# Miniprotein binders against q8lar0, part 7

Target 1, 344 residues: q8lar0
Amino acid sequence: FNDGLLPNGDFELGPRHSDMKGTQVINITAIPNWELSGFVEYIPSGHKQGDMILVVPKGAFAVRLGNEASIKQKISVKKGSYYSITFSAARTCAQDERLNVSVAPHHAVMPIQTVYSSSGWDLYSWAFKAQSDYADIVIHNPGVEEDPACGPLIDGVAMRALFPPRPTNKNILKNGGFEEGPWVLPNISSGVLIPPNSIDDHSPLPGWMVESLKAVKYIDSDHFSVPQGRRAVELVAGKESAVAQVVRTIPGKTYVLSFSVGDASNACAGSMIVEAFAGKDTIKVPYESKGKGGFKRSSLRFVAVSSRTRVMFYSTFYAMRNDDFSSLCGPVIDDVKLLSARRP

## First folded at step 2 (miniprotein)

Design g7
Fold by ESMFold2-Fast, scan of step 2:
Structure g7 (fold): chain B 344 residues (1-344), chain A 92 residues (1-92)
Amino acid sequence: as target 1 above (344 residues)
Amino acid sequence: SKVYIWIEITVPDPETAEKIAEELKKRIEELAKELGLEVYITVEVRGDTVIVLIIIKGDPEKVEELVKRLEEWLEELAKKLGGRVEVEVTRE
């Protein structure tokens, strides 16, 4: 299995001049390790399209996928194991650009949006379960624009083996500390977006579902303030950024849901409110943020009414960072525990 | 029954870590087949450390037999490698 960039995942090994027409790659095997389909461009850093400068996220080169274009790589994996695919993507021309990421039979369509980062690009992650000892990783632009070259820029394609979520003897929530998650690019301080996934999807955040309209952000302790351990989740788009997990409970039994609420030390300041749910029971947790880190703990005591209980978090705080005035930001959630309560 | 086993093995060098990871996966799969159990194994090598998560499903008595044999194997492995082995077992 792989841990980190795929072979030529950063596209720094490019096509021969004879395999190109302008920026267009005309030979489907011309980019080492990748098989191409459709209108694919090899974009050098600083390339101008009219008055627009295309931002290359990593190194000197990236790939742009035009109408119905694809890139594909066959990778050795271990049957039965879970993997995350992480890549940088940027919207270049159309108002509504998407990428379809797949390892057959699994796939996801991801909106590529500029609201998450001031750099013009973001890291996105998706996950799959290997059904054989190899995987065909395909990134496809399903768009059909008047300009056939119009489509997202892609760079830094990486893969990481994921541990499937497990309960512990104390906490019935799986991966409550968010310590298991997608590959995070070294020396990149923007975090990783985990876009919405269905209840049946293989999540890049093991144990957790993102069923909202926008992504949640996965953050690391080298670049952000993280309440516990090395990883946490930032709820960046108010009620449109939510994480959820369904756990087994005993009807009539009392439980305590506890968790940390903080700020990521990313210049996200203001009066934050995180709302936590355990089924229909809820608590609103206010947090006054200075955008310089810190956290507090909160808890919700409830009586289970079902054999399964949905635990969910979102925020009513919808704001931008005060250091770039453009990137979505919000409260950090971490160290989530669900424990049986002692009888009062 | 369903049981989760978390294993962390620290070895003297990274080259040995990948060999140990493959050997453990093979041994566990063979033992599970002998006992008629479903087993799902995730293995990650981080430098000189091997991290393994095993999910075992099947007959309770057979599951406990696999857990016991695995614990015995890991104690022996730690002694032979001059390394460290940590095991956490969680029953569901």
Scores: ipSAE 0.012, ipTM 0.494, lowest interface PAE 7.6, mean pLDDT 85

Design g8
Fold by ESMFold2-Fast, scan of step 2:
Parts: sequence; C-alpha cells; structure tokens
Structure g8 (fold): chain B 344 residues (1-344), chain A 92 residues (1-92)
Amino acid sequence: as target 1 above (344 residues)
Amino acid sequence: SKVTIMIIITVPDPETAEKIAEELKKRIEELAKELGLEVEIEVYVRGDTVFVVIMIKGDPEKVEELVKRLEEWLEELAKKLGGRVEVWVERE
C-alpha cells in the first residue's frame, strides 16, 4: 500500500516542452503517472501571471486545474482497507474555488479557503475504503469561470493506509490520542486540514467526525506543541470547528471523560475556553495561552441517559495567530479518554 | 480459543519505535511457542508509533495466560519508555 507521496504526487516529473503550449499541457498523458482532462497547467515555482506570482507548495512544480479539469491516477490498494488522500491546494483567481476528490462511488467537494494559513496554501485530507484491489483517484475542479484557466493549484498528493479504529481496554473511545490520522508532509509546518462532513467510518481522522462549518487542523509534534505522543487536533475556528464521536454507553451508568487542553506553540495567545460535551452534560475548560505551548488536563463526570452518547469538543475562542494576524487558530485537544467510573 | 489483540504503542522517537516493534514481535513469538499456541502477527511502524495485530488460536487457558503476560509486559514497557500503550482484546 502507499504510505506517503503517490508516484509523481509532487509533480516534479513533468511534461516535455513539445507537449506544452505555454503552461498548458496539451497531451493528456504528458505528466508521468497522471491522466489529465480539460485545461491543465504545469506551473513552475515563481511563475508570474500578469503581476501575480503563483506559490508552489513543494519543490519546483505544481499543477493548476482550469474549468472542469481533472487529474487521475490508478493505484494498487488492498481491498477492505481504509486510506487517506492528502494534498496541498491554493486558490488562485476565483473567490469560490473548490476541489472534488473521489474514488468512485465516493467523493467530497472541498472549498479551498485562505482563512487557515498565511502562506497561500494548505494541506487537505479525505478518506475512503477500498472496494477492490485498485482505486482510481480523481481530483477535479467543478468550477466554471469566465477565464477557462482559472482554478486551484494542487501539489504533494499523498496516500496513507489507515489503521482501523477500535476501542481499547483502557479507553472506550476510538483513537482518543489522535495518533492515527492522515499523512503529514515532511518539512511542512502548517498541519493538515480535516474538512467538514467527515464521518467516523470514512474519516481521515479515524473514529472522529467533523460535522462543523470549518475544518479542524491535524498537527504533529515536529512542528507544534502536542500534549501527548506525536499527533493532536487544533480547534481553529471557535464553534465552527468541532470533533465528535458517538460511543456506546449504559443508561444509568456513571462515566468520566478526561482530556488535555493546550496551546500549539503557534503564536495563538489569549484566554481560551474549550467546551466538552457528553450528550447534554458539559464542562467549560479555561486555558490562558501564551502561544508558546503547554497544556493541562480536565475531566467531566456524567451519568449516561441513553445507549449511545455523543462526545464533542469545540472552542469559544475565535482568533488569529499573533505572528501573521490572518491565520485562524485555537486550543489543542489531545489524549481523550472515556472510562466507566465506580459508583459509591 | 480464538482471540485478536490490537496494540498501539507511542514512544519518544522513530528509532525507539522500530526497536520496540522488533522486540515485541520476537517476545510474542517466544511466548506463543512456550505456551504451544498458534499466533499470527502483523506489525506496522509509522514514525514513533507501533501498531500490532495479534491473532491467537489454542487452548483457552493458555491464550488467557499469554494475554495476561503480554499486558503486564506492555504496562512495564510503557513506564520504562515514558510512552503510551493502548490494548484492545476481542474474544471469539
């Protein structure tokens, strides 16, 4: 299985000059390993379009998808296994640029938004379950703009096999430490966006749903302050960024939900408040952040009222990083545990 | 007579993870042989995290003994390494 960049996922192997007209690729197989459709441009780092310079996220080259254009690759996979697709994307010209990522019959439409970083691009992730020994991975621009070349830049397409989420004998929540998740591009410090509408059985963050209006950010300990292990989740857009999981509980039984709240060491400073929910039971956890890392633990004791209980986290802190004054940021959640408590 | 164990170990660094994966596989194979059990092991190392799936078949009492000794060893290992261990056991 693929664990990292797909063959030529970074587009550093490009078309011959004879297969191009300006930046447009005119031969549908000219980019090695990829099948192209529609108006596709091969963009070198530092390329100028008028007075604009297009930012290439990784290496020397990226691909730009024009109106209804797509790139496709057939990949060997293991039937029944779960995989995450991760890629860098940047909006170039239209206000409402989107990308549709698919492995038939499943797909997701992702808005490419500039609120998550100041670099002009972000990493996005999506997940699927392999239904055969091969997957046709398609990234498509559904946009129709006046300029047919208008559309998002794409780079660094990677795939990772995901470990199936299961409860443990020490935690009835699946993937409570967030250690299982999408591929993180080496030497890139921005984290990975887990977009809205990710459900637990097909989520790039196994066990967890993102049903909020904006993405949550998946962060790693090489670039951020992480309370436990190597991975955590940053709640970047207040109540518009949330993670949730539904767990089986016994009505009338007492449980304890415990978790870490911290700061990602990304210059996100201020009086943070994380709200944790277990069904209708809730606790507000204040955390005074200096933007330099650190964390504390909190817990919520509750009595289950149904056979299924929704555990959810969001923040009331809606702010931007104080080092760029433009990127959404917020508290880090990690090491989430749900255990049955002793009743007196 | 059939038990599946899933183990997730998070350690301080990738070199420690590789070393732990190899030691864990060796230890489980030795325990299974000692107890006369049939064992299938799948090990995946991703950075500083080790994922292990163990499928055990044999005498129920000896299977439970392997599970107990493995859990005790992993708890001690986690304390020694300053890492975290998650263990899930499914009995069929």
Scores: ipSAE 0.000, ipTM 0.254, lowest interface PAE 14.2, mean pLDDT 82

Design g9
Fold by ESMFold2-Fast, scan of step 2:
Structure g9 (fold): chain B 344 residues (1-344), chain A 92 residues (1-92)
Amino acid sequence: as target 1 above (344 residues)
Amino acid sequence: SKVLIAILIYVPDPETAEKIAEELKKRIEELAKELGLEVEIWVEVRGDTVLVAIFIKGDPEKVEELVKRLEEWLEELAKKLGGRVEVIVERE
């Protein structure tokens, strides 16, 4: 598989009129490259359903998954390799909508929340390890609403091969620069949400776990202020947006954790504070943001007390962007390094 | 149909309150224009609290649509702000 949109991943190739009843697709193979189950609607841009207008996340068409509905595509992959799936999703009608994304035996249930963007749609990412030379990618709505057509809009399904980075003599943290991550389409300016996960090997952000209650945002240098390289992470929901990594350390040995703190140049202004942890050792890093980019470096010197040390970042800054007053935002972290310190 | 909506928004600081009041007014006016409704909006900022009163006149079906969209948006706004929103609707 080549990195990018899956075959007909943007749903611009649609069903024939004869395979439709209103917006409902009545033939389970009518959308090219996709196998459907349950109540699935093919939604054209600007579609009016009764008194409601459905917003299509991108292009001219999207699909809406009703009660217990799913879409599936079988993709050729390399056994043993890691892949990220990214897709656009928007909540349409119910207060709490979710999507279950799976490639058996791996799966995750993701809340589709309006908290991250003023438009109500975002890119979400998830990762899996290929168990064979083929993967059945399934996106499923587990919801059961009174209106059986009620459910999230899905668009722009893409996949990228992930190459988990290894520790080096210069940095014992994996992927400290966040340069390895999910697919970011060239024309996407909103970033990519990395939902909570507990398995760092299957994270769409290799090396890092999002064990927090809310997602972190993966940002690119074409659209945001990134301290180092092309990619970084924005801690969007205060203490509810955190990234963590467990590293091997030698008890009694001294280490230095260093990192960049900044703002994404997304009108997120205010008195930010990032907290960095190395086990129980911590440092609070204040950053006065103007919402126009920039960063500073900070470091934490500590003595390891265990053979494994948990490194974690979160922010106490809980705020919205000053340009939309709807989207959660926060400080950017990047260029994280953990090095053994020489004895003085 | 005639409806009065009173909205109270509690936020962390007065500067945020002023920005939210301005954004609320714009969103309500745009939605009303889209739905073909007549609206009169009164907005007052009192420290960290935004007070909004909306008088809506028009087609009952469209009025209820505006009320529903406003309530949904305000609930999401409250969650994002770490604040609280109270909405009071009086139908006449």
Scores: ipSAE 0.000, ipTM 0.112, lowest interface PAE 22.2, mean pLDDT 81

Design h3
Fold by ESMFold2-Fast, scan of step 2:
Structure h3 (fold): chain B 344 residues (1-344), chain A 81 residues (1-81)
Amino acid sequence: as target 1 above (344 residues)
Amino acid sequence: SEVYIEVDTDDPEEALELVKYIIELAKERGVKKIRIRVRVSSEELARKIAEEIKKIAEEEGYEVEVEIDGDTVTVTIRVKE
């Protein structure tokens, strides 16, 4: 398996009527390619759930995971390779819904938050390193609510092989252009959330860590303004959205950190300020955004004081898009380069 | 689209390498107008850098306007029409 939707990852192939009671799926293998556990519902777009209308983000169907319910699929992978899993999720009932994504022995619990998009649906990403030639991908609802059917909607489960980033003669930073990253579904204009993580090797954004309180957003050039290549990162929650990478440096040697700052052409307008760090050295880059795309390039010259230097970016801009007034947004960072200066 | 770039440095080679990189990046992205502001430690260095930036941009096929104010050089680069 290399790239794209898992087999029946969009759940458009559904159970037979004889395998259902209302929306509940009663046969654990009734959804093709998936093994189910617990209270799982097969939800057609526009389904009435009490006073709510459940909207499916793509296609005609999604699944809803009730109390302690799971979906699982076994996929062929290459031992030792890195993969990202991407899926769409939305809250339906409880305020603190979460999803646990795992490929044993590794797992992550993700809070399903409504601050990133006005539709309630967001794409989430997670990464793992294959320990065998197959992976059991499990998405589980750890919640326990009075209504056993209460839990998140899931759609569009995809996977992408990630290649280990490496420095070049022209850039000491790994994956400075953000071109290596999680699967972005065609025709999705919301981007992909990269949640906070503490494991560099298993980041869905290779080379980069998101150690902040909120996710950063991974954006593509088909739907957003991207300064270079096809991919970039949007810092959506001010200082609560940050990307960082630790690089090898020589104490006493002079380096130049250069990078592009712009807006995603997503109606995120205002006086933005991106702060870039190289250890304790910093530069503040103001950017007046009209929310219609564009970028500027800036640089920071510094003398390394350690054999390892932390490069980090965040923004002081904390705002919402002007077209929905509910989705967090911010400046775009791209084409990050760190080069040794020719003179000390 | 337009790009505005600021560079503060005492190393003319470093400034020129950054300017070359920026021009290449803008060309790849189809940018029509670039404004570069470079500050250095002296007026003599500002003049030297301005001359080199003009040569580089013209060699890459751009129209160039240069403004020097003391230790600061402002270069406006536009795609030839």
Scores: ipSAE 0.000, ipTM 0.181, lowest interface PAE 19.5, mean pLDDT 82

Design h4
Fold by ESMFold2-Fast, scan of step 2:
Structure h4 (fold): chain B 344 residues (1-344), chain A 81 residues (1-81)
Amino acid sequence: as target 1 above (344 residues)
Amino acid sequence: SEVEIRVETDDPEKALELVKKIIEEAKKRGVKKIRIRVRVSSEELARKIAEEIKKIAEEEGYTVYVWIDGDTVTVTIRVKE
């Protein structure tokens, strides 16, 4: 598989008129490269539904999944390799819309929330480890509403091969620079959400887990200010957006956790505070943001008390961007290093 | 004739003032349908704000539909003109 959009992942190749009833697709193979199940609608951008205008994030078309509906595509992969799936989604109807993303036997249920971006659309990511030389990628609406057409819009389905981080002698943390992560679609400036319960082989951010109530945002240097390299993480919902990694440490040995704190140059201004944890040890790092980029480095010296130490970051800053007044935003973390310290 | 407007703030009083101003401007410009999303710091505040927005819209003679998603309130207001 080549990194990027799946074949017809942007749904710009649509069904023939004869395979449609209104917006409903009535032939399960009518959308090229996709196998459909249940009530699936093919939605042109600007389509009116009740009191709303439905907008697609890219191109002219998206699909909407009704009650228990799904879309599926079989992709060639390499057995034993890790892959991330990324897609755009928006809630259209019910208060609690969700999407289930799976590559059997593994799956994740993602709540589709309206707090992350001004467009009403967000990019979501999930990862899997290939169990064979192909993968059946399924996106499913588990909802059951009175209106059987009720469900989320989906667009821009992409995949990327992930490479397991290799340990080094100097940095005990894996993927501390966040350079390894999910596919970032070209010309989409909103970043990619790494949703809650992104752990183990299903984390699209290798080495890191998201166990917080809300997603963290994966950002790129083409659209944001990134302290080091091309990728970083934005902590968008205060204490409800956290990223963590468990590392092996030697009890009684002294370590230094160092990292960059900054802003994404996305008009997120204010008095930010990032809190870093190494087990029970913690440091609060204030950062006065002007929303125009920049960063500073900080560090936490600690003595390990166990053979496993949890490293975690969150922020107490809970605010929205000044340029759209609708997207949650927060401090950026990057260039995270955990090194053994010399004896005093 | 349909417009989507988003309001996000940790201050419930500010959110209600912004929603009121948005409704007044939409009425002045002849907008027939408005979708407003309001995010606040908690689910409890979201429910409280949803009730206040519904009351304001109904007092002004609008039809209103409300959806709550955690800390986010989505309100669709149909201006009767």
Scores: ipSAE 0.000, ipTM 0.178, lowest interface PAE 16.3, mean pLDDT 81

Design h5
Fold by ESMFold2-Fast, scan of step 2:
Structure h5 (fold): chain B 344 residues (1-344), chain A 81 residues (1-81)
Amino acid sequence: as target 1 above (344 residues)
Amino acid sequence: SEVEITVETDDPEKALELVKKIIEEAKKRGVKKIYIWVRVSSEELARKIAEEIKKIAEEEGYEVYVEIDGDTVFVLIRVKE
């Protein structure tokens, strides 16, 4: 497998009527290419549940995972290679809905939140390293609600092979341009959330850690203003959205950290401040955003005090889009470079 | 005086040859500190190269610090005081 939707990853091939009771799928193999466990519903776009209309982001159908329900697919992979999993998800009924995505022995629990998009749907990403020539991809709802059907909607499950990030003689940071990252659906204008990753060692944004309380957003140049190349990161939740990388440095040696700060052209307007860190050294970079794109470069010169230095970025303040006044947004970071400083 | 160099190759023999050449050249020029990053195709290869670089540097009478980060070997070599 290289990249794109998994076989029937968009769930457009559904169960036969005889394998269903209402919207509930009653046979564990009834959805082609998927093995089901627990209470799983096959949901047509526009389906009404109480006073809620369930929206499908791609095609005519999605699946809803009830209490402790799972969907699983076995995929051919290359042992030792890294892969990202991306899927659309939406909260439906409980205030605190989660999804557990796994390829044994690795897994991550992701809160499914409405703060990132007013549409109700967001793309979420996760990554793993293949331990054999196949992977059992499992998406599971760990929730236990009074209504056994209560749980998140899922659609558009895709995978992408990731290339290992490497430093260069022009940049000792890995993947400083963010060009290596999860698969982005071609017609999705909302970007891809990279949730906090504190359980596994593999980031869907290679080289970078998201140890913050909320996700960062991975954006593409077809739908957003990207300072360099085709991809960048938007720091959507103030200090609660941060990207970090630990780099090798030499104690006593002087370095320059340089980077672009901009806006995503997503109606995120206002006075912003990006704070960049290199160990304990920091710089605050003000950026006046008009929400229509553009960027500027900034830099931080510092003397390393350790053989390893943590480089980190976050936005100082929360912001929200001025076209919906509800979606979290923030400044864009791109083209991050760390170089040893020259002396005459 | 100090030198900082990055070596990138999938050939371990070539990587070691380049590192030896860097150390030899730096020694001739009276360089006091040498910083080398070696990037290869795998973590296993990085580990093997790291051990060999450590031996080479120690044989030449340098103090040496070696760390491995995935497929990258970081080496700090300095003259003994």
Scores: ipSAE 0.000, ipTM 0.149, lowest interface PAE 19.1, mean pLDDT 82

Design h6
Fold by ESMFold2-Fast, scan of step 2:
Structure h6 (fold): chain B 344 residues (1-344), chain A 81 residues (1-81)
Amino acid sequence: as target 1 above (344 residues)
Amino acid sequence: SEVEIEVETDDPEKALLLVFKIIYEAKKRGVKKIRIRVRVSSEELARWIAELIKMIAEEEGYEVEVEIDGDTVTVTIRVKE
């Protein structure tokens, strides 16, 4: 598999009318390249259901997963390699909705939350390690609601091969530039959410863990202001959006943690503060944002007290975009370096 | 120029977004005092929301008073002249 949309990952190739009952797909193979289970709807853009207009994230069509419904596709992969899955999702009912994404035996349950975008949909990412030369990618709605059709919209399912972080002789941190990450949908300026993930090697942002309560956002230089290279991370939910990495350090040795703080050029204006941690040592980096891009460098000198040091970043405050007054946003971090320093 | 708002919700994300949106819009309109009362599903969520609101308001340059009573958070925000 090469990086990009899965075969018919955008659902623009649909079922025949004879395989449909209203919007419901009644043949489990009727959507090309996908195997369906449960109550699955094929939704055209602008479809009205009761008082709701179902917004299609990309193109003319999307899929809605009802109670305990699933979509599945078998993809050729390379055993032992890491891959990220990215997809657009939107909540359709006035209740809490979740999606379970899996490649057996691994899975993750993701809350589909409306705090990140005023459009009603966002891109979500997850990662897995291939156990064989084939992967059965399953996206499942674990919900059970009174309305059996109630569940999230899904669109734009894509995959990207990830390369394990490579240490460099000048940076102890892995993937400090955030250049390794999930597939970013071209021509869409939403960024990609990296939801909270537990401790394991299967982060969609190699080297980094999101153990916070809310997602961080992965941004690209074609649509956002990125301090260095092509990719960066936006800390979108104050202290609830944190990115962390544990690094090996020598107790008693002095280190310097340096990094860029900026804004994504996404109308996130105002006073911002990024707090950076190296174990118990911390620095607060104020940044007055105009919401039009730009960045500055900062650094934290510390003496390691342990053979493992946790490096972490979050934004001290919540912020929202001033162009919609509803979407969470925040400062950008990039170009994170940890180097040993000479003792003072 | 004073605004008083009460919110009851089981969704802490909605509570935070509503509070932040209210603070932003009030600041834009020149409101001098905002009182927000939020009721959530648990004491732990109430304490969590209270700390976040306090931090947001203080860093935006407001003077803030927070009171927690069980599952209810009351925040009084005063704009500095």
Scores: ipSAE 0.000, ipTM 0.247, lowest interface PAE 13.6, mean pLDDT 81

Design u2
Fold by ESMFold2-Fast, scan of step 2:
Structure u2 (fold): chain B 344 residues (1-344), chain A 81 residues (1-81)
Amino acid sequence: as target 1 above (344 residues)
Amino acid sequence: SEVYITVWIDGKRIRIRIEIDPETGEIRIEVESDDPELAEKIAEEIAKLLKEALEKGLSPEEIAKELAKKVLELIKEELEK
């Protein structure tokens, strides 16, 4: 059973010493299973680079992409199936480092930001629908820095099949429990970032879009407090961290949107406010967090005015974890249901 | 944009809300605490730090990080006394 990791996705199978010049990989096929382009470095954990120590989040080795450098792997997939790509990334040199992840013709550019975890390492995710029986997965650094070797570190590239849930008679929202999502690496406790501009067909969180300036965080019950089942979403960047879904509604029909608001048990303590939207209708849900888990249910009753209604959630304020004062955090949402209601 | 920081010390809560109007640059600071003298001290230090942070063009989350560090330092000083 080898779920979730591409062949040599953790880069623990490395180049021969003869294929290296310092940390630079000289031959484009020297890292097993990967095709390299540009300036690519093979970095052992604890490597000193000037005044910086490069720490690897998993295993002994990671890869750093210099200016316009790429790593690529061609993999067998099932045409018509959905897949998520998850990888760990950290900035090394510049404040404005980015990674472009693609399976042609689709791609996403992701800012690599230090606001999500105090270590500087975060898991990023993206998804695609296979259009053929193979996929070329490319991770590319579009940056152009003064030092051509400067660029983000990458580790733990994983892929898994996604099974998008369908709407049911008990919930017209897709994936309202957030149980379908990107692969969570077993020994990474920071959660998985769902980056901005996730299109429904390319969302690693099936059914949901992140059309905000910052990511939402996908959390699991092994490392966090989750209101329902094994997975949930943490709204980590206030109004800049929003999750949305558009559903078909009948104008004039009454609906009830219900959901859980809680605390991830990650030292995110204080007064929180989650705002829920159903089109123009909204409710503000205050939640007093102790940073140790727990949740409450809330609901919004509304009359649809359109054949399509946008359901959206965000947190009113930015918050920081009280144990590191450097990681963004926020309230958890889970168990989102939208049901037709009888008029009184 | 708004920044919200909450610190818990021995069952006491200190809550900081900072609102920055992106159009005017106006800053509004609210500090809630069970200790009004500590709240006033925190507000004064935040006001000093915000001027420097905005002049450097820091983002709301970068501002939150620097302010959280300073709030923690002020609380430690109070507990040591």
Scores: ipSAE 0.000, ipTM 0.300, lowest interface PAE 11.0, mean pLDDT 79

Design u3
Fold by ESMFold2-Fast, scan of step 2:
Structure u3 (fold): chain B 344 residues (1-344), chain A 81 residues (1-81)
Amino acid sequence: as target 1 above (344 residues)
Amino acid sequence: SEVEIYVEIDGKRIWIFIEIDPETGEILIYVESDDPELAEKIAEEIAKLLKEALEKGLSPEEIAKELAKKVLELIKEELEK
């Protein structure tokens, strides 16, 4: 592998017909590079499942995990390094479908939701710290539905090494430009969802915590309008989509928190408000979006009252894209800086 | 003045951020590591070095440079054990 798609991560190398019964894979090693468990289906694009036509986001094939089914791959990693796992997933039949992503002993259960994309397919990301020179990457469906084949579709499993964020003499916030983050597949234009995860030691968005109730979206400049550099964050679920970081400050010292607010050029138009926090100090930043890109800078001047100050951003209201009237969207934040105030 | 030190050895990551206010001389030391015991030990040694530098009457800029050098030596010494 090479920090991108895992070997056969897009599932385009499939099982032999002799290893299948209908769409079900009956040999646990029949999909090259993957070890299977439980009811696993190999799904060609356009396959009819009840009243739905299953669309594959990349290539001709995807995998569907039925009740308590899993796919597993052992990958070489560097002990002590952080990695993000990114994959495309879509719900197929149950109202509440989830995927458990793990590299033992750590795991996360991710809700697979249709609120982020009208097609149902979204990229999801999770991060882990390698405890050895090998990682067993497992994606598991914990569901137990009446139809044992019922479960999420998965495609495009990728991995990327994450580099530790650090403050600089230009910015005491780590990764304020959001340039370090999970793998973004080149031909996927939907961005990457970073689901809520209250972890003590790592994040797929280095330096930042996503402890909100819903995901934030990581966007790239090849597919979206990004204020600075190549990457940014879209606050897609109002108050339930937040990024936060705790920084060291000197009590009594004046600081300036500055940042860009814009839109992703994804048809997210309307009146938006980003609320920025520095401890108890806050500012509401109105932004009139045309859904065609662009941004403005804003700042919050405050006096630190503690040796630690929590910096946080969210959008005040839920918004939906005006081209599908169903997908959640919101303002973009980028180029976040926290500096000691300068004299005029 | 600001000093940043990042070291990664054998999978152990240590990040140190030191901010010195050039006007007030107030010093903020932040030590983060995936090894909390090591972080605490490093922070204690930094505090000791800081006391010595302040007793010498060094400027905030001079303190920052001396701390950066000493802290890197301390980190290498601890990781070699």
Scores: ipSAE 0.000, ipTM 0.154, lowest interface PAE 17.1, mean pLDDT 80

